# Miniprotein binders against Putative pumilio homolog 16 (APUM16), part 38

Target 1, 332 residues: Putative pumilio homolog 16 (APUM16), of Arabidopsis thaliana (Mouse-ear cress) (q9fie9)
Amino acid sequence: MANNNSFSMSTMFNTIQEILNEEPLTVPSPPSRGGYSLFHIRKAEMDIQRIFNFMTGSEDLKDDISVLDTGTLMWMASLMTSDCDYFMVITTNKNGSKTLQKLMGMSDDMDVFFFEAIMRLFIHVMTDKYASYVTIQGMRVFQQDKRELMYDQILRYACFLAGDQYGCIALNEIITDLDDPYYRDQLLDIVANNALLLSNDAYGNFVVQHVLKLRDSRCTRNIADKLCGYCVELSFKKYGSYIVERLLEAGDVPMATVVLDLLACKTEMLIRLARSEYGNFVVCKALELTNEILTADLFYGLVNRLMPYRHLLHRSPRSKIATILDSMSVPN
Key: E = the ipSAE of ESMFold2; O = the ipSAE of OpenDDE; V2 = 0.75 times the mean of E and O plus 0.25 times the DockQ between their complexes.

## First folded at step 19 (miniprotein)

Design r73 (from r70 with M69L; at its last look DockQ between E and O 0.85; V2 from the best seeds 0.82)
Fold by OpenDDE base, look of step 19:
Structure r73 (fold): chain B 332 residues (1-332), chain A 83 residues (1-83)
Amino acid sequence: as target 1 above (332 residues)
Amino acid sequence: SPEEILKRAQELIDKARELMEEARKLLEQGDTEKALELLREAYNLLYEAWELAYELGDPELIWEAFELLLEVMQLLDEAEKLR
């Protein structure tokens, strides 16, 4: 019985009511005369609920946003960003995030509110599935000065974001969508400099894989240089084995780096790798790619080292490595 | 074309799902070696689809492919425990 804790509207309403009830708005004692009538409090509460319903409602809001005057939009933006918890409730909602993304870039004055809220909640926004797209949209539509400040935060937290289940995707999207070469290169440098750490991480490995696919020659070389001497160790690991395959696919230089590591290791280690759960795929991929693209020297280097031990590789009836080696053995 | 890329990505995802389902059955049967081969293939198909999703700039497709990549990793962890 999977308790689908369906986050019922009632639970959200209760949480918003609890948030509204727990902080006594120490409304500074209104100066004695003007009783904030129960009507104004009710109106503000009604307005907050209306805004929430509007923001989290159906996507057809394009037409409704176009009818709202600038003053109303500014007021809504101010209210949505006035409370961090309220802003998070909207931004973490699928529709709320989409609606916010539509409101962003409509006015520089309105964007100030969104920017300030994002910057205040930066890690929380960037580590959420839907809220991260509000930041990504801000990186597209905000003024340059705001984008620069957001880039500085991304750079500062890049390794942290890369290790997060949602932040890694957001980081990959930012790296892909970045129009600014200066900030893009800095992000690529951070990934490259931390390539060994990220390649061993459950989520960081996806960032390394994605960056290798971008085919930035400088970054690819830097990653290969950082992983040099570690390719054999990585190839034994679940995440690391895919990184090494992506290096083999990334071009001649990274492929050569991997193959040279395989050739530099002890024969016992290479045979252990070729028989390992994940390493067998790496060794197979290295043989396949070197036979097709690279100098005969790298391929024959691998073949010559593995060939004496082919009998140990045949114990797996499906060993592609054994099949490749047997195809090279001249029939006596 | 974007439509062709989307179609290709979906074909890759569909094939990966088939391989994952076959791998689950093989794990239940105790054939961990064949299950690992299928999971490795499924992962590579999903990775290709995932990169196509970034090329398209389609967040829904990015997340679908990523969630499936994580599911493959979970199945690999299950396979490791059965050895």
Scores: ipSAE 0.869, ipTM 0.957, lowest interface PAE 0.6, mean pLDDT 87
Fold by ESMFold2, look of step 19:
Structure r73 (fold): chain B 332 residues (1-332), chain A 83 residues (1-83)
Amino acid sequence: as target 1 above (332 residues)
Amino acid sequence: SPEEILKRAQELIDKARELMEEARKLLEQGDTEKALELLREAYNLLYEAWELAYELGDPELIWEAFELLLEVMQLLDEAEKLR
């Protein structure tokens, strides 16, 4: 049913915009009657069209906002949030999103309108390229009680958002910007607890990679623990191989976790991995990063398993592994 | 420092675009092994630029880098199917 509602909502707004943008037709005077009249509906459509044009105009609208009185801004906030279609058309526009972000935080009373609209449409807002930044701005400028409710929604839908093309970027923005350690740690724990599933997802893998780049020691350890035993499987895969590379780069403990997983499989599987389209990059990085005095056991563990098969590694796709092994066989 | 980070991210993106264009030509010529190597390098450059864009808080740069990352993933799929 949500698809039908979304389709109907989008189609309805497009139809209204087409009518408003066409040249006027000759129409009869609207009838007078109680409640809604055609004249009152047309006036509201004209008012929202003016608000739409204002909100979606040039990025220099900060100056335009300063010339409007508080009463006008409150009226605009009320009208643009009065209908889900109005709000979504404005916030999914690049300039509309930027202009709305400038209005947010100006007045706590005005922010109530924006907060209500965001929460009512939370998933639609968070899965849009531009509208999601309206939510992010709210989390920066709204009063604390509103911000806490928004964080609760982020935590609730974190895995769903991570699997969405636009949601994963918005989620990463929130992770980067979130300065409250109580909510930040909970969000990072959700990502870590779902790390295997997310690492195999077309968009979720970017959330795991982003979190690993933050170098939060606790979160990195939790991810390494969850992926322990799966590093060879992941390294055969397009998305998974990048996750394993990020673990190798994330610190000595995650690096050791990966290398010990590689060494735990049989030599034939390790050679198959080293010759594979994605696994060769993982094995190469593991060799490069363990080639130090303190990790010599890990390094020579890999070398000893690979060296007898150096001739096969030369015949594989262009890979630096064979070159590394060759450099070690020359006499000093 | 923020200006230096922006300059670095732009350099990474520019280099990645060059590698991607060269990889496309190699795929058309059937040299899928070299194309995979270039695409992997392009991905690494774009990933670094993408993370720098988050550090800057620059949404336009974040999306530019991310869209290129997705394009590299599509090219990797094409290269895999040809092998």
Scores: ipSAE 0.762, ipTM 0.918, lowest interface PAE 1.0, mean pLDDT 84
ESMFold2 (binder alone), look of step 19: mean pLDDT 91; pTM 0.918

Design r74 (from r70 with N44Q; at its last look DockQ between E and O 0.79; V2 from the best seeds 0.80)
Fold by OpenDDE base, look of step 19:
Structure r74 (fold): chain B 332 residues (1-332), chain A 83 residues (1-83)
Amino acid sequence: as target 1 above (332 residues)
Amino acid sequence: SPEEILKRAQELIDKARELMEEARKLLEQGDTEKALELLREAYQLLYEAWELAYELGDPELIWEAFELMLEVMQLLDEAEKLR
């Protein structure tokens, strides 16, 4: 019985009421004269709830947004961004995030409110599945000065974001969507410089894999250089083995780097790798790719080192490595 | 075309799901070696789909492929414990 704690509207309402109740709105002592009538407080509460319902409601809000006057939109933006918890409740909601993304770029004056909220909550927004897309949209539609400040935060927290379950995807999307070569190159440099750390991380490995697929020649070479001497160690690991396979696929220079590491290690280590749970796939992939590219020296280097020990590889009837080696043995 | 890319990505995901389900059954049977091979293949299909999803700029597809890759990693951890 999976308790689908359906986050009921009642629980959200209670949480918003708890948030609204816990901060004593130090309503600055109203200037002595005009008693903010219970009506104004109720109106503000009603307005907050209406905004929430509007923001988190059905996606067909395009038509409803188009009917709202600029003053109303500005007021809504101001109200949504006035409280960090309220903003987070909206932006972490699937529909709320989508609605925010539609409101962004409509007015530079309105974008100030969204930008300021994102910047105050930057890590919280970037490490959420839905809220991160508000930042990504801001990076598309905000003025250049705001985008630059957001890039500076992304650069500052890039390794942290790469190690986060949601931040790693958001970072990959930003790297992919970046129109500015200067900031893109800096992000790629950060990934490359931290390639060993990220390749050993449960989430950072996806950033390295994605960046290698972008086929940036400078970045790919820098990653290969950083992982040089570590490819054998990485190939024993669950995440690392995929990184090494991506390096083999990334081009001739990265492929050569991997194969040279395999050839530089002790024979006992290479045979251990070829028989290991994850390393067998890496060694197999290296043999397959070096055979295709007519890099005869690399292929024969591997074959010659493995061939004397083929009998140790045959213990798995499914060993593709053994099959490759047997195909090279001249039938006596 | 974007439609062709989307179709290919979905076909890859569907095939990966089939392999993952077969791998689960093999793990229950104690055939960890074959399960690992299928999980490795499933992951490669999902990775291809994931990169196609980035090419399309489809967030839902990016997340579907990513969540399935994480599930493959969990199944690999289960397989490791059974050895």
Scores: ipSAE 0.843, ipTM 0.947, lowest interface PAE 0.6, mean pLDDT 87
Fold by ESMFold2, look of step 19:
Structure r74 (fold): chain B 332 residues (1-332), chain A 83 residues (1-83)
Amino acid sequence: as target 1 above (332 residues)
Amino acid sequence: SPEEILKRAQELIDKARELMEEARKLLEQGDTEKALELLREAYQLLYEAWELAYELGDPELIWEAFELMLEVMQLLDEAEKLR
């Protein structure tokens, strides 16, 4: 039994035949000196336009591209990567990106063209919503020597990519797929070493949150260490408060680090935090997560600091802190 | 299973969208404190869905959840300005 994509295969076959058969039937007389330039330019522009239409067309393209002649595919790969604009127009198109990903890994010789184009345009590719997935696919299917060079570039630009709207998502995809300890540990170390800067960034915070979800104990500890002393400051902030919540959720050691950081500030500041727009959620989560036998010292550390000021916390309908503190009261 | 993960991620996104619409109405009514609480809840659901989308390797779902998280951030800015 076979999966039949006859419609897609026949469409691809017809499209390729159109590209191959669209040379003029009439061979013009040798062009004039000026016409020679136009003759060569027009042929190349016609060929690339057909390749562009093929690569970016048909949302229903489900065919097995492997039925195409390798020589035809090599010609297409060579032409579409021959100019930076050609490559970027194709790869920044949603369908163009998907089609290119299907071509990648089919031939090591063809992959050289894609690899060189990606590396030449690395930052532009990695900061585009669709083109970045071409790079991600390359790291899945290219030969090891190419993948290692790509990881070197990822490490070099990691902090810049993390701060980009599209780059942060692409970087997280790469982090998720990375299984080589040498590159994975270096990348995680870069994120951890820059954790304070990234946690305050509109896009970098998503990278910090993602790596904390990986539950890599060394990376999580490094992030907690770098943010130690800053958890109160971060908890006042929109982006930073989420990072502190992720640390509280990341394990017993990061949770203890956060809570001890909260307890280290003056009581007046802790109450201000507990009443603040974002900090109240952090304090509430800290109370909820430390309310266990093994963390009772942390829990009661917080409760004892907050309880005398319970009346200031009752006047917020959104704050669960007062409710938690009320449940700690003795009956009389 | 991948099918269960996808279904859960979609349920989380759907619930987050409901909370975001409720928050928008509350902002129009001037109840910025309740809107903030709904927006923080919506963000947490979206964050969970977003991480599930990475587990699936589903770019469209990753971007859907991410763009909604960015919308929550915009709504939080609007709530802050109305205070």
Scores: ipSAE 0.756, ipTM 0.916, lowest interface PAE 0.9, mean pLDDT 83
ESMFold2 (binder alone), look of step 19: mean pLDDT 91; pTM 0.917

Design r75 (from r70 with E18K E64K; at its last read DockQ between E and O 0.85; V2 from the best seeds 0.85)
Fold by OpenDDE base, look of step 19:
Structure r75 (fold): chain B 332 residues (1-332), chain A 83 residues (1-83)
Amino acid sequence: as target 1 above (332 residues)
Amino acid sequence: SPEEILKRAQELIDKARKLMEEARKLLEQGDTEKALELLREAYNLLYEAWELAYELGDPELIWKAFELMLEVMQLLDEAEKLR
């Protein structure tokens, strides 16, 4: 009986009511005269609920946003960003995030509220599946000064974001969408400099794999240089084996780096790798790619080292490595 | 074209899902070696689809491919426990 804790609207309503009830708004004692009538409190509560319903409602809100006056939009933006928990509830909602993204870039004055909220909650926003797209949209539509400050935060937390299940995707999208070469290059440098750490991480490996696909020659070379001497060790690992495969695919220089690591290791280690759960695919890929693209020297280097031990590779009836080696053996 | 890229990405995902389902059945049968081969292939297809999704700028497709890659990793962890 999987308790689908369906986050019911009632639980959100209760949580918002609990949040609204737990902080005693130490409303500074209103100066004696003007009783904030129960009507104003009810109106503010009604307005917050209306805003939430509007923000999290159906996507057809484009027409409704276009009818709202600038003053109303500014007021809504101010209210949404006045409370961090309330802002997080909206931004982490699929529709709320989409609606926020539509409101961003409509006015520089309104963008101040969104920017300040994002910056205050930066890690929380960037490590959420839907809220991260609010930041990504801000990076597209905000003024340059705000974008620069957001880039500084991304740079500061890049390795942390790369290791997060949602942050890694957001970081990859930012790296892909970045129009500023200066900040893009810095992010690529951070990924390259931390390539060994990220390649061993459950989520960071996806950032390395994506960056290698961007085919930035400087970054690709820097990653290859950082992983040099570690390709054999990485190839034994679940995540690492895919990184090494992506390096083989990334171009001649990174491919040569991988093959040279395979050739530099002890014969016992190479045979262990070729027989390992994940390493067999790496060795197979290296043989396939070197036979097609690279100098005969790298391919024959691998073949010559593996050939004496082909009998150990045949124990797996489906060993592609053994098949490749057998195809090179001149029939006696 | 964007439509052609989307179509290709979806075809890759559909092929990967079939391989994952076959791999699950093989794991239940105790054929871990063949299951690992299929999971490796499925992951590579999903990776190609994932990169096409970034090229398109389609968040839903990015997440779909990513979540399936994570599912492949979970199936690999299950396969490792059966050895």
Scores: ipSAE 0.878, ipTM 0.959, lowest interface PAE 0.6, mean pLDDT 87
Fold by ESMFold2, fold request of step 20:
Parts: structure tokens; sequence; C-alpha cells
Structure r75 (fold): chain B 332 residues (1-332), chain A 83 residues (1-83)
């Protein structure tokens, strides 16, 4: 849009360009690298195939980790992170991810191997259902210097991750856990500054909804401000209507912002919204939440615009809006 | 307590699943308006359960609720096509 939006578009553009310039990453079948290798022949006791079987095996094997000595664990960490394909095959396996998470934080020296692999493969790890939890665990247990570098990467790719089916869930986990206000506030600001784009996205909308639930008052106000002027447009849409509903629920100021947006459009548009497949739920919620003494001006603002047309609201959609209006009308 | 939160999340998911199944039947019958009402309620119950799952720190429950919300979105797409 204008220069005020160039940060968001520039960040997203850089993220997309970096992804497009990366060579494709494919994960081979787990047994291939260790089967014929001279490295396999020369190694004494444990190879990549044995490590794969151990890491991806049943959770009941958790006691095996406590029995292994530090040297064996270091060797395992080194070998499974030595090849991008090895790391990805292990971490994209449900059990492999869980077992790796148990190894993380045991030794700062081992964590170097895990950290380097995560950073090398950051986008691929963060956009996988199971591997992303390896990164989340690293942000919980790694040394501060490593965690700061990981936060920098999260900030850099935040909008891309928000638009990914798996990345949006991982990003929400990180937002939930992020304690450092310096990084948390920056991440929340990125979400808020991109709220309109994310609200219209199939997966980004889940990030906006989660952030609104966290009750961070500054971030909630910022989101409401960015969506001000767009609430009617959003309320006609599948994803957008839920975002507007979350804003109505988020507190008195965002609720007022939404209702004033609704009142700012022409009466014909408001009636069309109230009759629409998604907008009717937003208008109904707005009426329900403003029906209190401190918000009476907003409530009656809506009622006064809708009441003359209540017969149209009994038709399609024939919903709770008409019932609310009838309960307030004095028959004459 | 975590156990109370888990029980509440499971109750919300169970209710949402019932609403979704009823909505599927209504869509097959062409009653799109009522189906949309049930799907809206189901989604909001699932959203509440999903946020409770984040509070628990329970990845399995987070994904269970999330996948159901995505199913609601698919049902809404089907409702749009049937109109």
Amino acid sequence: as target 1 above (332 residues)
Amino acid sequence: SPEEILKRAQELIDKARKLMEEARKLLEQGDTEKALELLREAYNLLYEAWELAYELGDPELIWKAFELMLEVMQLLDEAEKLR
C-alpha cells in the first residue's frame, strides 16, 4: 500500500526471495546413507541406521537415553546432524522429534550440533508438523546466545511462517512461550502490522486469533488500529468474519472500534451485512456485547440503524438479530 | 487445574463434533442457512478448545482442535459451492 506498509511487504518479499533461491531439500529413505558407505564399514558400534532406529523407535525407549554415556550421546548428536537428510528424516518422524527433544538441553556441547542443524534448515524444520517442535524445544532449553539467534530468525520469517499450515501452529507456540519482552514485543508488532494481510490468509488468520487471545493490550490495540476501516469488508468473508468476532471479544476498545466501523457504512450496506452468510454473526455479536449501560451509545447506534429494516432481518438470514430487535421494540 | 482445563477442552471438542455432523446432514439436505449457524458455533467451540490446548502446552490437543477447525472451513467451502 503506502510507505507505511513497506516494512511488511519488504520483509515478506525478502523471505520469499530467500526461499526461491534455496536449492530444493529432499529427504532420502533412512537406510540409504549408512548401508554401503566406507564410513559405515569403518565405524565400530553404532551407525546412522542404528541411530535412526533408536531415535524413531517407541517412546518406551526413553530409559535408554539415561543409560548412555556422554561420549556416546555426543557421537550420536554429531552423526545425526552431519547430513541434512539424516536430520530431516529423524525430526519429521513423530517419535524422532520427541526423542530429539529429550536429548536437547542435556549438554551445551551437544546442543551446538542441534542448533547448527536447525539454523541450517530453519524454514524446512519450521514448516513441518513434528520437526518444528524441535525448534520450539531449542528455544526453551538452549543457551541464551543461541536462543537470541533463533528469535532473530523467527522475526525474519514470521509472516512466511504465519501463512504456512504447520508454521502458523509453530509460530503460535513460540509466541505463547516467548518471555523476553524485547523479542516478544517485536514479534507481536510484526503480527499486528500485518494484521490485514494475515486476517485474509488461510493460515495467518489463526496467528491473529491466537495473539488476540493472549490479552496483550498493546498488541490488541495495534491490531484494532490496523483493521479499523476494514471491519465491514472482513465481516463478509469466511476468515475475516472470525477475526472481527475476536476483536469484538478482545476488550472494550477493540469492540468500540469494530462497532464504529459498522456504523460508519451506509445503512443499505449494514443491512446487507446483517443478512449475509458470515456478517450476520458479527452484527449479532456486536449487539450482544454492546447491550450494557457503558456501551449504550454503540448498542442503540446499531439498533436505530437496523430497527426500520427488521422485517428484512426476519427473512434471510433469519437469525438472532431480529429476535434481539423485537425484544426492544414496543409494539404499536 | 490442568485436569479441569483438559476436561473442558474435551467437552468443547465433543460438542463441536456433534454440531459438525449435524451440519453435514443439513448441507446434504440443502439447508445451508441452518448449517452455517451450526458451523459457526462449532468453530467457536473449537477455537476455545484450541486456546485451552495452548494453555495446557499439549501439542496433540492443539493439532486435534486445529484440524477440526480446518474441517469446519472445508464444510463452509462446500456450503458456498452448494448455494
Scores: ipSAE 0.852, ipTM 0.949, lowest interface PAE 0.7, mean pLDDT 84
ESMFold2, look of step 19: ipSAE 0.781; ipTM 0.924
ESMFold2 (binder alone), look of step 19: mean pLDDT 91; pTM 0.912
ESMFold2, fold request of step 20: ipSAE 0.840, 0.848; ipTM 0.944, 0.948
ESMFold2 (binder alone), fold request of step 20: mean pLDDT 91, 91, 90; pTM 0.912, 0.911, 0.907
OpenDDE base, fold request of step 20: ipSAE 0.854, 0.854, 0.854; ipTM 0.951, 0.951, 0.951
ESMFold2, last read: ipSAE 0.842, 0.852, 0.841; ipTM 0.946, 0.949, 0.945
ESMFold2 (binder alone), last read: mean pLDDT 91, 91, 91; pTM 0.913, 0.912, 0.911
OpenDDE base, last read: ipSAE 0.855, 0.855, 0.857; ipTM 0.951, 0.951, 0.952

Design r76 (from r66 with D44N; at its last read DockQ between E and O 0.77; V2 from the best seeds 0.82)
Fold by OpenDDE base, look of step 19:
Formats: structure tokens, C-alpha cells, sequence
Structure r76 (fold): chain B 332 residues (1-332), chain A 83 residues (1-83)
């Protein structure tokens, strides 16, 4: 039974109506004179609904946006950003997010409204699948001063975002796509400095993996240094085992760091690792990647430690480790 | 080329999906060790696709690959419970 949670337009309408109904704008009774006619209130409500429909409507809004005058666009931007809940409803919508991204960078005056809304709701925006791309777009098109302030927030919340299901992707996008080397290096430093924490996290591990793939030599070295002495422990873990594999793939220095940790541990621990659910893949990968002339010392170090216990490794399911070791044993 | 990268990423995803489906069947059969091996391979393919998606700057592909990576992790959790 596919629960088509059809987010019915009626449920959004009800939520918007609930939001509109729960704050009694105790508009202080306007002094008796200039009756904001029921017409103006209805017009404002109608305008909010029209804006919502426009923002969340069909993706081909390019033609519709091009027809709108600057004053209308400014008014729309002001209205969309005047209420946090209303802004969140638009930004978390797939089409709403895309439309906002198109409106951003059209004018500096309009961008003020979007920037202020993003900054007020920064964590909420950055931890949403669609809204995060509004921030990413802002980081591309906003004036430098606004981008700097947004970077400061990203730096401040980087570890929090890395631990979030959606924030981790947004953070990876920011690290990859944004060309400010000063802020990028700071983000990389934060990831490296927190590498052990992030490597044990369900989502943070994806940030560490992504950063290692960028092959920033300084960052990669710093991560290797932070994980030094922990590679064996990490290799027993579901997430950690992938981090250790990425370190093995990241270059000679990270590879050496991992292998040296494997070689430094007690033989009983190494054999336990090689027989473990996740550690067997790490040990296998280490053997596969070190089986080169330049890393022969590391390879033979592992082989020599494992070879006496090959009989214990044969009983572990389909461990390529045993196959590798057997290939090195000269037939007596 | 971007088209070649996209094609490669899709090929990786398709192969990963096949491995995941085989792993599900193996879990139902109680062959947890073989299932885990296939899931590990699927994860590595998806990771490669995911990094290609970042290289392309394709948000839809990034999310597709990421959601599949999370699904592999869930299947690994199921496999662990059956051991």
C-alpha cells in the first residue's frame, strides 16, 4: 500500500490558513478614519496566494519573470520574506526554491530581502533538501559582503551541517562549487580538525569522504594526521571503514599512515580486523593498493604479519585476503 | 565530456541497483556474507557516481546517488541484524 502522501494543495492551503489564522494580527484597530477596506485585506491575501502559486507553479517561470516589472518583483520579494513561515513554505518547495534561485542576483536591492531571510532562517534553510540550494545560489550571485557573512555562518555551523542529512550535501556543494579560497581553506580545516568525529557520524563521514576526493594536499595530510592511530578502530566500523578506504586511495602519505597503523597494532587485533565484517575489506584494499614496487615495503609488511594466520582467513567468507596471501606463498 | 561523465555515472548507478537487488534476494535466503560483499561493491560504485555528480554539478544526480548510498547503508544494517 503506497501511502501516497499526496501533500494535497488542500493541506498546504490549510497550513497557510492555519498560519494566517493562528497569528491574529491584532492589527490594532486602525484609528477610525482610513478604513483599510476589506478590499485591501482581501487583496493582500489574494496577493500572497498569487505569489505562492507563482513561486510553486511550473518551472518555466523564465517567461513570466521577464514580464514582471522591477517594482512588482521588489514587492514580491518583500512579501515573501516578510514572514518566516511563508518564506520557508516557498523555499522548501522544489519549484519555489528554483524560482527563488532565478530571482536572486536580479538586483542588489531585491537580494537584500533574500539575504536577510536566509540569514534569519540559516540553519532551517541549510538543513532542507531544496532550500539549501537557495543559499548556495546566494553564495554565487550575492554581493561579496553578503557572501562573507554567509560564509561566517557556514563556518560557525559546519560540524552541525556535516552531521545533518541534507546539510552534509549542501556543505559538500559549497566546498566544491564556491571559488573563495580563503573560506574554502577554512572549511577544509574545520573538516580536517574534526575528522575523527565526522568519520564516526552517519552523515559527517560523507563530508570527510568528499573532502578526501578533492585531493587537497594540505587537507588530506591534516586528515591523515588526525586519524593517525585510529585507522584500525575506524576500520571495524561501518562508516569508518569507508573513510579508511578513502585514505588508502588519497595518496602515498595517507596510504602509508593507514598501513603503518595496521602494522603497529597487535597481531591478534590485525587478525580480528581482517576477519571482521568491515575490516576485511579495508585490509584487502590495503593489500591491493600496496602491491606496487614503490610501496613494496608496506605490502610485504602486511603479508608477513598475515601469512602465519592465513588458515584463519580462509574460513572467513570470500575474503580476497586469503587469495592474495596464497598467491604469494611459493608452492613448497 | 559532461555527457560522457553523465553516462558513466548512470552506468555505475544502474550496476549498483542490480547489485542491491541481488543483495536483497541473498538476505532473504540467509546468505548475509555474500549480500554484504555485494553491498560493499554497490557502495563503491555509487560513491564513484556521486563524485562524478559533483564534478558535473548536477543536483539531481547528487541526490540520486546519495539516496542510494543511504539505502545501501540500511541494507547493511539489515544484514548485520541477520548475523
Amino acid sequence: as target 1 above (332 residues)
Amino acid sequence: SPEEILKRAQELIDKARELMEEARKLLEQGDTDKAMSLLREAYNLLYEAWELAYELGDPELIWEAFELLLEVMQLLDEAEKLR
Scores: ipSAE 0.873, ipTM 0.958, lowest interface PAE 0.6, mean pLDDT 87
Fold by ESMFold2, last read:
Structure r76 (fold): chain B 332 residues (1-332), chain A 83 residues (1-83)
Amino acid sequence: as target 1 above (332 residues)
Amino acid sequence: SPEEILKRAQELIDKARELMEEARKLLEQGDTDKAMSLLREAYNLLYEAWELAYELGDPELIWEAFELLLEVMQLLDEAEKLR
């Protein structure tokens, strides 16, 4: 019968835009003494417009915050989190986000307001450039019970966040900071299990690349296993080609996985890849990284397949592959 | 040290910006293949800087490097269309 959910990502965005586009009808002017005085806030006559101006101002708020008593700070926390639009206007502002981060961790009782607002608006917060850092700060300073609930939400929405231009950066920040192996390993496993889908995504590929840079042996192996058999397909693609390069760089086993995939296709396909706008960089890197004593079989496997077609590789696109092959000339 | 990492990341970003400007000129001249090579190099420098920024825990540096990475991707799209 009744719909319990009144907000969605698009609904929240539209509501915020309406607030930003409207001028307040009845909001009093700020005090003339340089705008928002700390003494005015201490009088507890603060309305929401004054809190907006205080939180989003460019003043040195660290010192100003330190002169406010606990009751005033609690009142501010309560009011700014009392309405989801208030919270989002503050946290999506660069200065508002930074000021809120300074308030977080000061009081466990005050943090309850911030935690509940974050959880209520989780997706909206995590997909905003500035608001997401409020969540990241909460993961650092909130009590353990709150942090565990936040990790559960991160795990639940990990793939969605990875595909968002702001969410992918926030997710990578959390992956970098996450020191609890129970949650860290689960998050890394979600990324690895979805590696093919994420590698083809405009933003998800940055999550896969970051995870590979962490050099977690189990996660790197899992990613290589999931991408095994797809390296040629990925190498033709803008985003996928970088993933294949990161695998080549990630260790002996991922490198071998990639090169064996390249060698498994027919020579005509390998030449087409080597001449493609993105695949040429992958083939070149594979040659460069396998040009070692322990990987000579892989290196000469590639060279032997490419050498008869060297004339085609000197044409479009111009690449280092032809130069490498030319260096294989041997005097009598 | 953090100071050394910051200086290295900024040097990588500065070099990448130079490569990106050179690539833009090459695209205007129609040398798409050389432009893509420079953009690939710029991407690698920015990727290294971006990962160093995560190591520093520096959000502004993370976003600076990331926005440049996205700009490189846009320039690669432009190069694709010119081919």
Scores: ipSAE 0.827, ipTM 0.941, lowest interface PAE 0.8, mean pLDDT 84
ESMFold2, look of step 19: ipSAE 0.778; ipTM 0.924
ESMFold2 (binder alone), look of step 19: mean pLDDT 91; pTM 0.908
ESMFold2, fold request of step 20: ipSAE 0.799, 0.803, 0.800; ipTM 0.931, 0.932, 0.932
ESMFold2 (binder alone), fold request of step 20: mean pLDDT 91, 90, 91; pTM 0.911, 0.907, 0.909
OpenDDE base, fold request of step 20: ipSAE 0.859, 0.860, 0.862; ipTM 0.954, 0.954, 0.955
ESMFold2, last read: ipSAE 0.807, 0.785; ipTM 0.935, 0.928
ESMFold2 (binder alone), last read: mean pLDDT 91, 91, 91; pTM 0.908, 0.908, 0.909
OpenDDE base, last read: ipSAE 0.861, 0.860, 0.862; ipTM 0.954, 0.955, 0.955

